VH-VL binders against Exosome complex component rrp40 (rrp40). Designs and how they scored, part 29

Target 1, 240 residues: Exosome complex component rrp40 (rrp40), of Schizosaccharomyces pombe (o13903)
Amino acid sequence: MAEVEEKGLLSYYFPGERIPDSIISQDGSIRLGPGLVFQKKDREEEIVVSKAGRLHQTGKNAMLIDSRTKRYIPATNDQVIGQIISRFAEGYRVDIGSAHIAQLNALAFENVTRKSRPNLNVGSLVYARVSLADRDMEPELECFDATTGKAAGYGELKNGYMITGLSLSHCRKLILPKNTLLQTLGSYIPFEIAVGMNGRVWVNSENLSTTVLICTAIRNCEFMSDEEQIKYCKDLIKKL
Short names: E, the ipSAE of ESMFold2; O, the ipSAE of OpenDDE; V2, 0.75 times the mean of E and O plus 0.25 times the DockQ between their complexes.

## First folded at step 14 (VH-VL; framework fv_solitomab_arm2)

Design n6 (from j1 with heavy chain S103H; at its last look DockQ between E and O 0.37; V2 from the best seeds 0.00; counts 0 for: pae E 3.5 > 2)
Fold by OpenDDE, look of step 14:
Structure n6 (fold): chain C 240 residues (1-240), chain A 120 residues (1-120), chain B 106 residues (1-106)
Amino acid sequence: as target 1 above (240 residues)
Amino acid sequence: DVQLVQSGAEVKKPGASVKVSCKASGYTFTDYYMHWVRQAPGQGLEWIGYINPSGGYTNYADSVKGRFTITTDKSTSTAYMELSSLRSEDTATYYCARKYWGHGRYFDYWGQGTTVTVSS
Amino acid sequence: DIVLTQSPATLSLSPGERATLSCRASQSVSYMNWYQQKPGKAPKRWIYDASYRATGVPARFSGSGSGTDYSLTINSLEAEDAATYYCQQYSSYPYTFGGGTKVEIK
């Protein structure tokens, strides 16, 4: 009887498969990320995979399925980095790496009026929040926090460099408060960063060399352990 | 609500040291740089330094370099500035101001200020 | 160091008048900000990234500029607008402020 090895963390799952109870922390409420859903079966609630991919734990009680999808699927409240592709009377069309071009209203900024609307150029980069995501509609973007109405880092990304083609999972890791890579880098070099959930990261620092170094580190450290990341960064910084 | 609350006014003699605190609340302390800006009486604003969110990196203005130290206590969400070898020219109101670690190059919240008077 | 020169040093105007504050940088800068400071109070973020109003800032305030030349305009001054306004550059260290423009309402 081939002992069906109990699938655990980092295991690949297919839609319809149940997440084993052994993986689910019993301490508190579990938060399900993308690719996971609650399903009631036989009067019991179970966590079921809705998308094929690998199971990741993102927090003590948080899990998601990483489907390694190349195309970003917009989700409400996602922060994204977009590129302005065209202008129209009411705003901008923005490429966010999704199937549909997003729309950014010219008034979708902190305390903006018609007279004070930003003047973005084609090719400009914006850090924005997905305010509307519908499968049948073009995504809508806003450049302010939904709760406070403040800019909160959203807006035009001037200068710096944009990294494209990052895995969505990598971006999700980068946005975590205790990111080893970013903390390590930040301990040596001051820099600014915008992390998009759409596989794009923008970096700016005091000079081009340091910016390139940081971008290189971000690209190369995706699969490194924390210890490896620290060592890698230290070694990289020595080259400056 | 975001608040930066600074310690009280200080009166010091030349050559002494002063330490000012800035207690942060209402936000994630480690998501922001903490900057310090001072203002001499009747004068403009002068940036004097910052500490990064992790507390491992500092940068100081030349005017205070070698005498100025910024530190943080993450457990109490408090930033500190210490200025040694005080001079009369150091008489000013000192402000802490936060700056987000990501995009956005502005000081969005300021402390109420701490007046430091250096007099013989 | 980037030097920011604000002009005029003092601006005395009547309610309803238009005020234009200038900030000139010694070299090209990005991310110019303006702060409002009232006597005995801490500065407040007023205009960020040259042209965006912070939350709570009245529509009569506007910012513009690029490169080395920036301005803050107050359309139809009100008594509450009496304050000193500072420009600040965030392009390079050390970060620097202008000398300020004091706006007085007659």
Scores: ipSAE 0.121, ipTM 0.683, lowest interface PAE 2.8, mean pLDDT 89
Fold by ESMFold2, look of step 14:
Structure n6 (fold): chain C 240 residues (1-240), chain A 120 residues (1-120), chain B 106 residues (1-106)
Amino acid sequence: as target 1 above (240 residues)
Amino acid sequence: DVQLVQSGAEVKKPGASVKVSCKASGYTFTDYYMHWVRQAPGQGLEWIGYINPSGGYTNYADSVKGRFTITTDKSTSTAYMELSSLRSEDTATYYCARKYWGHGRYFDYWGQGTTVTVSS
Amino acid sequence: DIVLTQSPATLSLSPGERATLSCRASQSVSYMNWYQQKPGKAPKRWIYDASYRATGVPARFSGSGSGTDYSLTINSLEAEDAATYYCQQYSSYPYTFGGGTKVEIK
C-alpha cells in the first residue's frame, strides 16, 4: 500500500502544490479566492496554489490562500532574519516584519571600520540580533554577538530559501541544537539553517527541491511528537 | 575561552590504526560541529569530515570514506578520529576544527594539530 | 566537488608592496573564506564571506570577489604577513580548500 501525506485546511502551501481532493467539496461549485487557480492535467481538473500562504476556507465552497501574517514585535536579543530594503551612507533599512522598519548600522559587523564597510545589496537577507527594541521606535540590529563582538553566524544569508509565518513557540524549539526534527533530517541530508524569532526560517541545501522539502518538513512538524517527527522524516526522505 | 587540545604525535607502521583525540573546553560541546582536516607534509589542507555531537551523526569526504571514523564522548567533551589500514600516504598533521551551529561559514577554532607518521 | 585554484603558488615581495592572491572556483560559490597558516601552526580564521576580516586581522588585508573569482589583497606587505594563505569554499559539500599561496618576504 502507498503512504500518502496530505496537507489540510490552514496548512501552508507553496506555488505549484495541489490541493488534496479530501478538502474539496463535491456537492457544489467551488469559488477560488486569491492564490488558487484551476488547472487541467491529463483530463483531471486540479486546484493548484499560485501564491505562498495558508489555505483558508472563506465560505461553504470558497477557499483562498492567506499570505498575511501578524506583525513581529521586536524583543532585545532576538535573532531575526531581515531583508535589506534600502541602503544609505550609515547603513541599511531592514524589513523584519515589524511595525517599524529596522536599522542596521554599517559598522555593526565584526572588525569593520568606516573604510572597510560591508556591501549588502537591496533584497539581500541578513541574520541579525535585535540590539534595541521599543514599541514606538525603529528597532536596531547588529550582526555580531553582543558579548564577544564576533560575527557568530550573523550576516548575509546567500542562496537558500526562506519561509515565513512560523509561530514563536515553533521557532524557539527549532533554534535548539538538540531539536529532534533537525537532528533527524541532518542525519540524512546536509543542510544549513538560520532561525529568526520573527517567524522566518532560512534553509540551504544542495538544490532547491531538497531545500523546499526540508522547509515543508519544518512547517508540518510543529505539533508532532518526537516519534512522529522521526517517522515523518524517514517517509519524506524516501520521496527524494 | 575556547580551546581544542589534541593528543600527541603518533608513529605507526603501515596496516595499523591510529586514533587522535581532540578535547574541547570553554564552550558547550554539543552545540557545535567538530570537523577534521589533514595536511600532508608540505601540502595543502584536505577536509575529512565532521560529527554533530548533539545527535552523533557524521559525514565524510568521499575520498576518505570507509577507513575513517569520527566519534565523540560527550562526558569528556572529546572528539575522536580513527583511521584504519594506515598507508604511507596517510602521513599528515590532523586538525580538529569547530564550526558554528546552524548555517556554516568557516572554522572558528582549530586544535594545535597531531602529526601522524606512517613508515616501515 | 568544487575545485579551488589558487595562484600564484608563491609570491615573493618586499615590505610595503601590494600582494594580490587569487582564488578561482570551478563553479559559482556563495561563501568563500581565507585562512592564514604559518609553519608549524594551525590555520587561523582570516577572511570570511569573501570580504569580512576576522577579529585581530589588520586593515591592510581585504578580500573581494563573487561567483567564481575571489582575491585577497595585502595593501602594504609587512614582515609578519609571511605565511601561506588558503581559500576555502563553504557553499556546498564537500568543503574544499585551495592549494595555497605562500607569501614570502624578500
Scores: ipSAE 0.507, ipTM 0.784, lowest interface PAE 3.5, mean pLDDT 85
ESMFold2 (binder alone), look of step 14: mean pLDDT 92; pTM 0.920

## First folded at step 15 (VH-VL; framework fv_solitomab_arm2)

Design p1 (from n3 with heavy chain S103H; at its last look DockQ between E and O 0.50; V2 from the best seeds 0.00; counts 0 for: pae O 7.3 > 2)
Fold by OpenDDE, look of step 15:
Structure p1 (fold): chain C 240 residues (1-240), chain A 120 residues (1-120), chain B 106 residues (1-106)
Amino acid sequence: as target 1 above (240 residues)
Amino acid sequence: DVQLVQSGAEVKKPGASVKVSCKASGYTFTDYYMHWVRQAPGQGLEWIGYINPSGGYTNYADSVKGRFTITTDKSTSTAYMELSSLRSEDTATYYCARKYWGHGRYFDYWGQGTTVTVSS
Amino acid sequence: DIVLTQSPATLSLSPGERATLSCRASQSVSYMNWYQQKPGKAPKRWIYDASYRATGVPARFSGSGSGTDYSLTINSLEAEDAATYYCQQYSSSPYTFGGGTKVEIK
């Protein structure tokens, strides 16, 4: 559930999240700036985020978390990717990158009762729809299609990696049918994707390398022509 | 309504080949993986393989790898599985099942099944 | 490959009784599904992602579990619940099924 980035790109992280080894230069000692700490878990050393923000690479082996982020403005019926930040009796508080923390009712899922409600953990990712957006109120989320009442892909996002800080325009392009980039990638690699209108994209594939590759492609291809995208993807895949 | 309609039953001899079809309707064909699952008589379900939405990538179980080939025809919204070098142990009902290319890791719709009998 | 072991193989109970079906994975999985299959019919999605009921599935059905241990529970059995239930993992290829539990209603 960690964010992936390509060198030189900004990725948003939440406290407690691990920085993937794949985005860390293995050449030499790494220097951690503000918002990053070394943690030992099970005799393995990992880099963990201590402050929410964007991962910034300041040098070849230097990184920090920058807390300066553009805020998403919720809109009704937007599909968004959120992170559970707390639990309360009736549901969850969800960070969707907006000024206000969103609320997700525990019953806002397909065919859920009080006894069968999903148990989401703090830090879990969810793909949800904005059901209520008011400037003066906390946004409300639902994890089902408004018309059919079916899950329709909404719900907890397990495993995979989340890309943050994407432009809204880029996200809109990614959800279009017959997206050149995604089709090209899909012709080589099977993967799953959830695209949020809040500048977040979730990707999961068979292994970390392929997931990172896909995420890299998504980040880098925003301003490329179709032809350039195809060429870029082909070249990138050769690195696998 | 979403429908997956498969071709009819087949009887083949060992070593022969057969091609089973799964025609999809009621949804965007290219938004889903197509998986194949088989069930031997009186036995459980066995995952066989899949093809991705673009049709450019396939994955197979070891039990059928090198013998079975999954393909799609986007123009007709049809998935195919060719079974070659048939063996008696390939006798089973074969099901196609779709899986959304986005979030969600389950088979939501299944074909009615195609029975393939391999007998000498 | 991830092996899914279902138990019991057969469960014979009377209407109104509680049924608990177990599915154990050889290693930790993130995505577990259950399918219902009646004789001569294709499987149907029943429970997905461990605990979510598919559309049309009665409330008496529930799923739970994490890691390697998963279960499907029927709180009060009805005659129509007679079927074979299969667990299936979608965490890694090959996407294996359990051996199934046949639920019979006396």
Scores: ipSAE 0.019, ipTM 0.542, lowest interface PAE 7.3, mean pLDDT 88
Fold by ESMFold2, look of step 15:
Structure p1 (fold): chain C 240 residues (1-240), chain A 120 residues (1-120), chain B 106 residues (1-106)
Amino acid sequence: as target 1 above (240 residues)
Amino acid sequence: DVQLVQSGAEVKKPGASVKVSCKASGYTFTDYYMHWVRQAPGQGLEWIGYINPSGGYTNYADSVKGRFTITTDKSTSTAYMELSSLRSEDTATYYCARKYWGHGRYFDYWGQGTTVTVSS
Amino acid sequence: DIVLTQSPATLSLSPGERATLSCRASQSVSYMNWYQQKPGKAPKRWIYDASYRATGVPARFSGSGSGTDYSLTINSLEAEDAATYYCQQYSSSPYTFGGGTKVEIK
């Protein structure tokens, strides 16, 4: 089984999480910027996160959360990972993290007919391409390549594990096969991945523990240099 | 537009080696794992192993480990399978088949096959 | 290794008949594919992920199953469907194939 690593500076935090004492300076008074608050617990004060984001040290004894709270804004030809919210005769309503719920036509799959439609359940994950994007309208999705009509990696994402809340710039780096992190991991272990421009990444591998390790690596690597990513991957693989 | 073109048929003696090539075109070579599958005459398909051209990771079926070596040359978009110490039971047609590095657990394109005959 | 047992080994039917090909796995799998192979040719992607038809596969073909039991059905057999069909599991390495079912037209 892999070991859980302690979070530190530049790690991603969610509301309610506690900032580890190991990263809190004891050299003078601590100043909290946006996204952090003092909270009393059992006569002790602790620093907790009030807004999702990455922890930054902005000066001596000063910290803040760098938040990105914006919803996904659909763009035509974006790959996205969605979750089926409801089913109806003509297709599915799909959550992609945008202001409007997206639509996925039941026939928007490779070589599907009215009689052989997919039967996706509520809660299922799907990898799709945005076929219609307008900020004031419901986005439309398709699970095939626009040019060839073939699945090309789109469709239902079975098993595996999904992480969310990744920045657009992070996802753009991850989508490319020459991404240093993914290339290095792929040199050691087989895995399957889908990267959504809506800040969602799905991974599937030989077992859950390996899948979780890969997801953790993806979440933690955004600000690493190529050299740091290579070292990080090698250290991570040693724990397998 | 995607094509996997394999080298021509080979006739070999027992104990020799053979190297089969699979030239890829019409796609980004490093975006796909390359698998090898063989089929003895009158028999079914047997999975041999694969290589990830992005990084060179290989994985082989335990039943065939030790004599098979899968390699790639990124500059020519070519995958190779080398089989050493040939035996008569290695007589088969050898196929390359690609699998996308992302989601999608299937072989979407196959090479035409290379027949390797091992006889005295 | 996951062993895939296909039955029958050979299926000889007249045009228009319904053909059912069986594939049984020695343990539960999440990903089952089917490939069609005609004599002297490479296999072709036919059914993937149990029930999706590859581009160009006629609607008379359908796949079904889960866990250990999978099937491929041809609702109204045509002469061009004569081929050997192999199931293949892609759940765990080694990614094994079944022994094949040869479909013949009488």
Scores: ipSAE 0.529, ipTM 0.789, lowest interface PAE 2.8, mean pLDDT 86
ESMFold2 (binder alone), look of step 15: mean pLDDT 93; pTM 0.945

Design p2 (from n3 with heavy chain W101Y S103H; at its last look DockQ between E and O 0.01; V2 from the best seeds 0.00; counts 0 for: pae O 14.5 > 2, placed apart)
Fold by OpenDDE, look of step 15:
Structure p2 (fold): chain C 240 residues (1-240), chain A 120 residues (1-120), chain B 106 residues (1-106)
Amino acid sequence: as target 1 above (240 residues)
Amino acid sequence: DVQLVQSGAEVKKPGASVKVSCKASGYTFTDYYMHWVRQAPGQGLEWIGYINPSGGYTNYADSVKGRFTITTDKSTSTAYMELSSLRSEDTATYYCARKYYGHGRYFDYWGQGTTVTVSS
Amino acid sequence: DIVLTQSPATLSLSPGERATLSCRASQSVSYMNWYQQKPGKAPKRWIYDASYRATGVPARFSGSGSGTDYSLTINSLEAEDAATYYCQQYSSSPYTFGGGTKVEIK
């Protein structure tokens, strides 16, 4: 499965390490995302890494540490994006970025019988809901709405790209109605999107170039104001 | 600890000018936007402007544009607001407020306020 | 400009009651915050990004909403909750405030 490569500076850091001044904008403005903190040392202020991970530039003067090591903790009713890793008699084992591999029953789809069950391949992406979350058990997934029993967008995700390592906060913002970024992008380019609470987002559009552009925008907009997002999107669209 | 300490109360006549200060401490001054918010007596809060961390860019509300000027002195970690061509409607308590960076966009620290009274 | 309309202007309730404060935006906003202000004091950050409590804010406070409609709820009012609460958007300049809701405890 193809991930959109971030054009940002990627460097791995450990907690306690200082971000070099050479990486920080000379104008003095900086927005710190997760994994970065201001620290005072000998009357000097410095940016220090608080979590192990890779440094990402997510916008103009915006940085964060992507700690891919933080495992998603499943919660009941969370929508998640998972990858099929294996098949068994009753269904699928699904990687959702948690400590345990989740299980998706082959019958956990809308209007499915044993004879009509979906046939998913290893490596396929699925948009699913966490139906069972227990610390001592493997998470269970379903691909239908708990209330209506309808698919409601859950199921196999085909022909798109998946973004990984997004903050949970960013994902939560993306699912809000009337999201400025998504509305702005949508006004120029038609696309499909699935947002997982496990820090994963899936995007599909008319072609690879537009998909990459949308993914880039999603990654870079986390700390941007609505105005900045709009401007950023407009500028990106001009490059197409 | 982060602190924003503002200058004392001012009484001015219409048409006069006054400069209010906001001294910041406990953080890297040049890393944060500084905003200004005012509150007329018995009224609500009104955003009036901000200056970026480098001090090179400012934005103002239309109500004060052309009359108010926000500046910074990096050496003293102090933000300033100069109020010129004062009007009676400018009578208010003026607050400096730091904009938080991270998860969220809000004013995390406030000055204690500076009351500016414009009276004939 | 984004106009934020808060309602009611004043809310008078007894201790233990539930208070619901509304903030409506003239257009969709992405970042809505709430500030608490007591008489003669500077505002304090209270709720940020619609639903997150600031450090030190009691659990009885909650925020919700999206798009144009936001609310702050106080479960089981206490005397110390008497204050004026302002919503504020940080989506676009000017970063406007609502008119405020004054919460009075009987």
Scores: ipSAE 0.000, ipTM 0.510, lowest interface PAE 14.5, mean pLDDT 88
Fold by ESMFold2, look of step 15:
Structure p2 (fold): chain C 240 residues (1-240), chain A 120 residues (1-120), chain B 106 residues (1-106)
Amino acid sequence: as target 1 above (240 residues)
Amino acid sequence: DVQLVQSGAEVKKPGASVKVSCKASGYTFTDYYMHWVRQAPGQGLEWIGYINPSGGYTNYADSVKGRFTITTDKSTSTAYMELSSLRSEDTATYYCARKYYGHGRYFDYWGQGTTVTVSS
Amino acid sequence: DIVLTQSPATLSLSPGERATLSCRASQSVSYMNWYQQKPGKAPKRWIYDASYRATGVPARFSGSGSGTDYSLTINSLEAEDAATYYCQQYSSSPYTFGGGTKVEIK
């Protein structure tokens, strides 16, 4: 029989398809988001797609199916969160949710040379700036500040948890230095955040449960008033 | 362009208190956590704790909790560290160091240091 | 608390020699940094996230490691590299430092 190419992260799946073991972490419990279910088959559990869409890894042991159809339209100097889908000698192909897959040059990091290039894996998340946006060409990304050349918060996003599908309006509010929700949460919980104008937000804190709770709060607060956000945060913290 | 300028050296007797300042300039003060680290003469670096300037949340190493108080004044972009009930073991250079609120787990700028000497 | 053990405590070498500084953590960490400190000066960000060089750090410096074992290598030692180098874990509070490795030029 002929060899069949195995689907991976960011491939499009249809209901009934099985998620290959090669993309499932063998390191601990697995959290399934919308579009994925466990099914018992032949005395083993397997992960099966229940809704059409693209497979996203949202944390170390967390994944979901993203059924949205709206694409991100790259704009120069946008901050974005991308997921590495393949590696090659001069860099990486990165999914940022746009019509074309983006390119991240292996040298597009703070103070690197061909001998000291980062070695990022498929599936890794990166926080980057769009350096070239042209509707007819692959977008280009850089993991440094254009003026200073310093990392300035860009780079590989390790651990943590990512949510997707946030509106541009919501992301604009979240990236502001005095966002009410984030300042309130930061008054009680140490965490770090990266906000992508491509509707993706990454959070990292002391443990996954807290991180996921923060991410859920971010998604749910879009239309809350400042006072509602403060009360919501205080109630949320009591549960921790 | 970023600067963290600390207050001058202090000489104190055991049992007294000291308050060290760290004035920030060249950046948005509330975009960065302010950490404090000390270094006894001839010794390595010891992490003390940090403050989130926006809400005043602090976190301290358990080994130092109880005598250290970290505060900020957002109107002057200044962080403070107060140490009470001074002991000779508190003789050290005290540094402030900033950490970006977003992603990036490192201290990118440090103050010049404030030497505190506790001597009878 | 995560304890970081640096070795050697002092490393005396001639210009042009290769220096290797070790940092071992008492448990696995995800975020390891290195700072350079010269006498009378504040520490400077040198290597971050195990292997990235801060702006201005010469290419002869490299960082490597994961889990519990990390190292900083100076490929061809120069006089200006004389300093104490501290590793620091930023994985969990308290964000501890190693005891330092003092690099001296013979």
Scores: ipSAE 0.638, ipTM 0.835, lowest interface PAE 2.1, mean pLDDT 87
ESMFold2 (binder alone), look of step 15: mean pLDDT 93; pTM 0.945

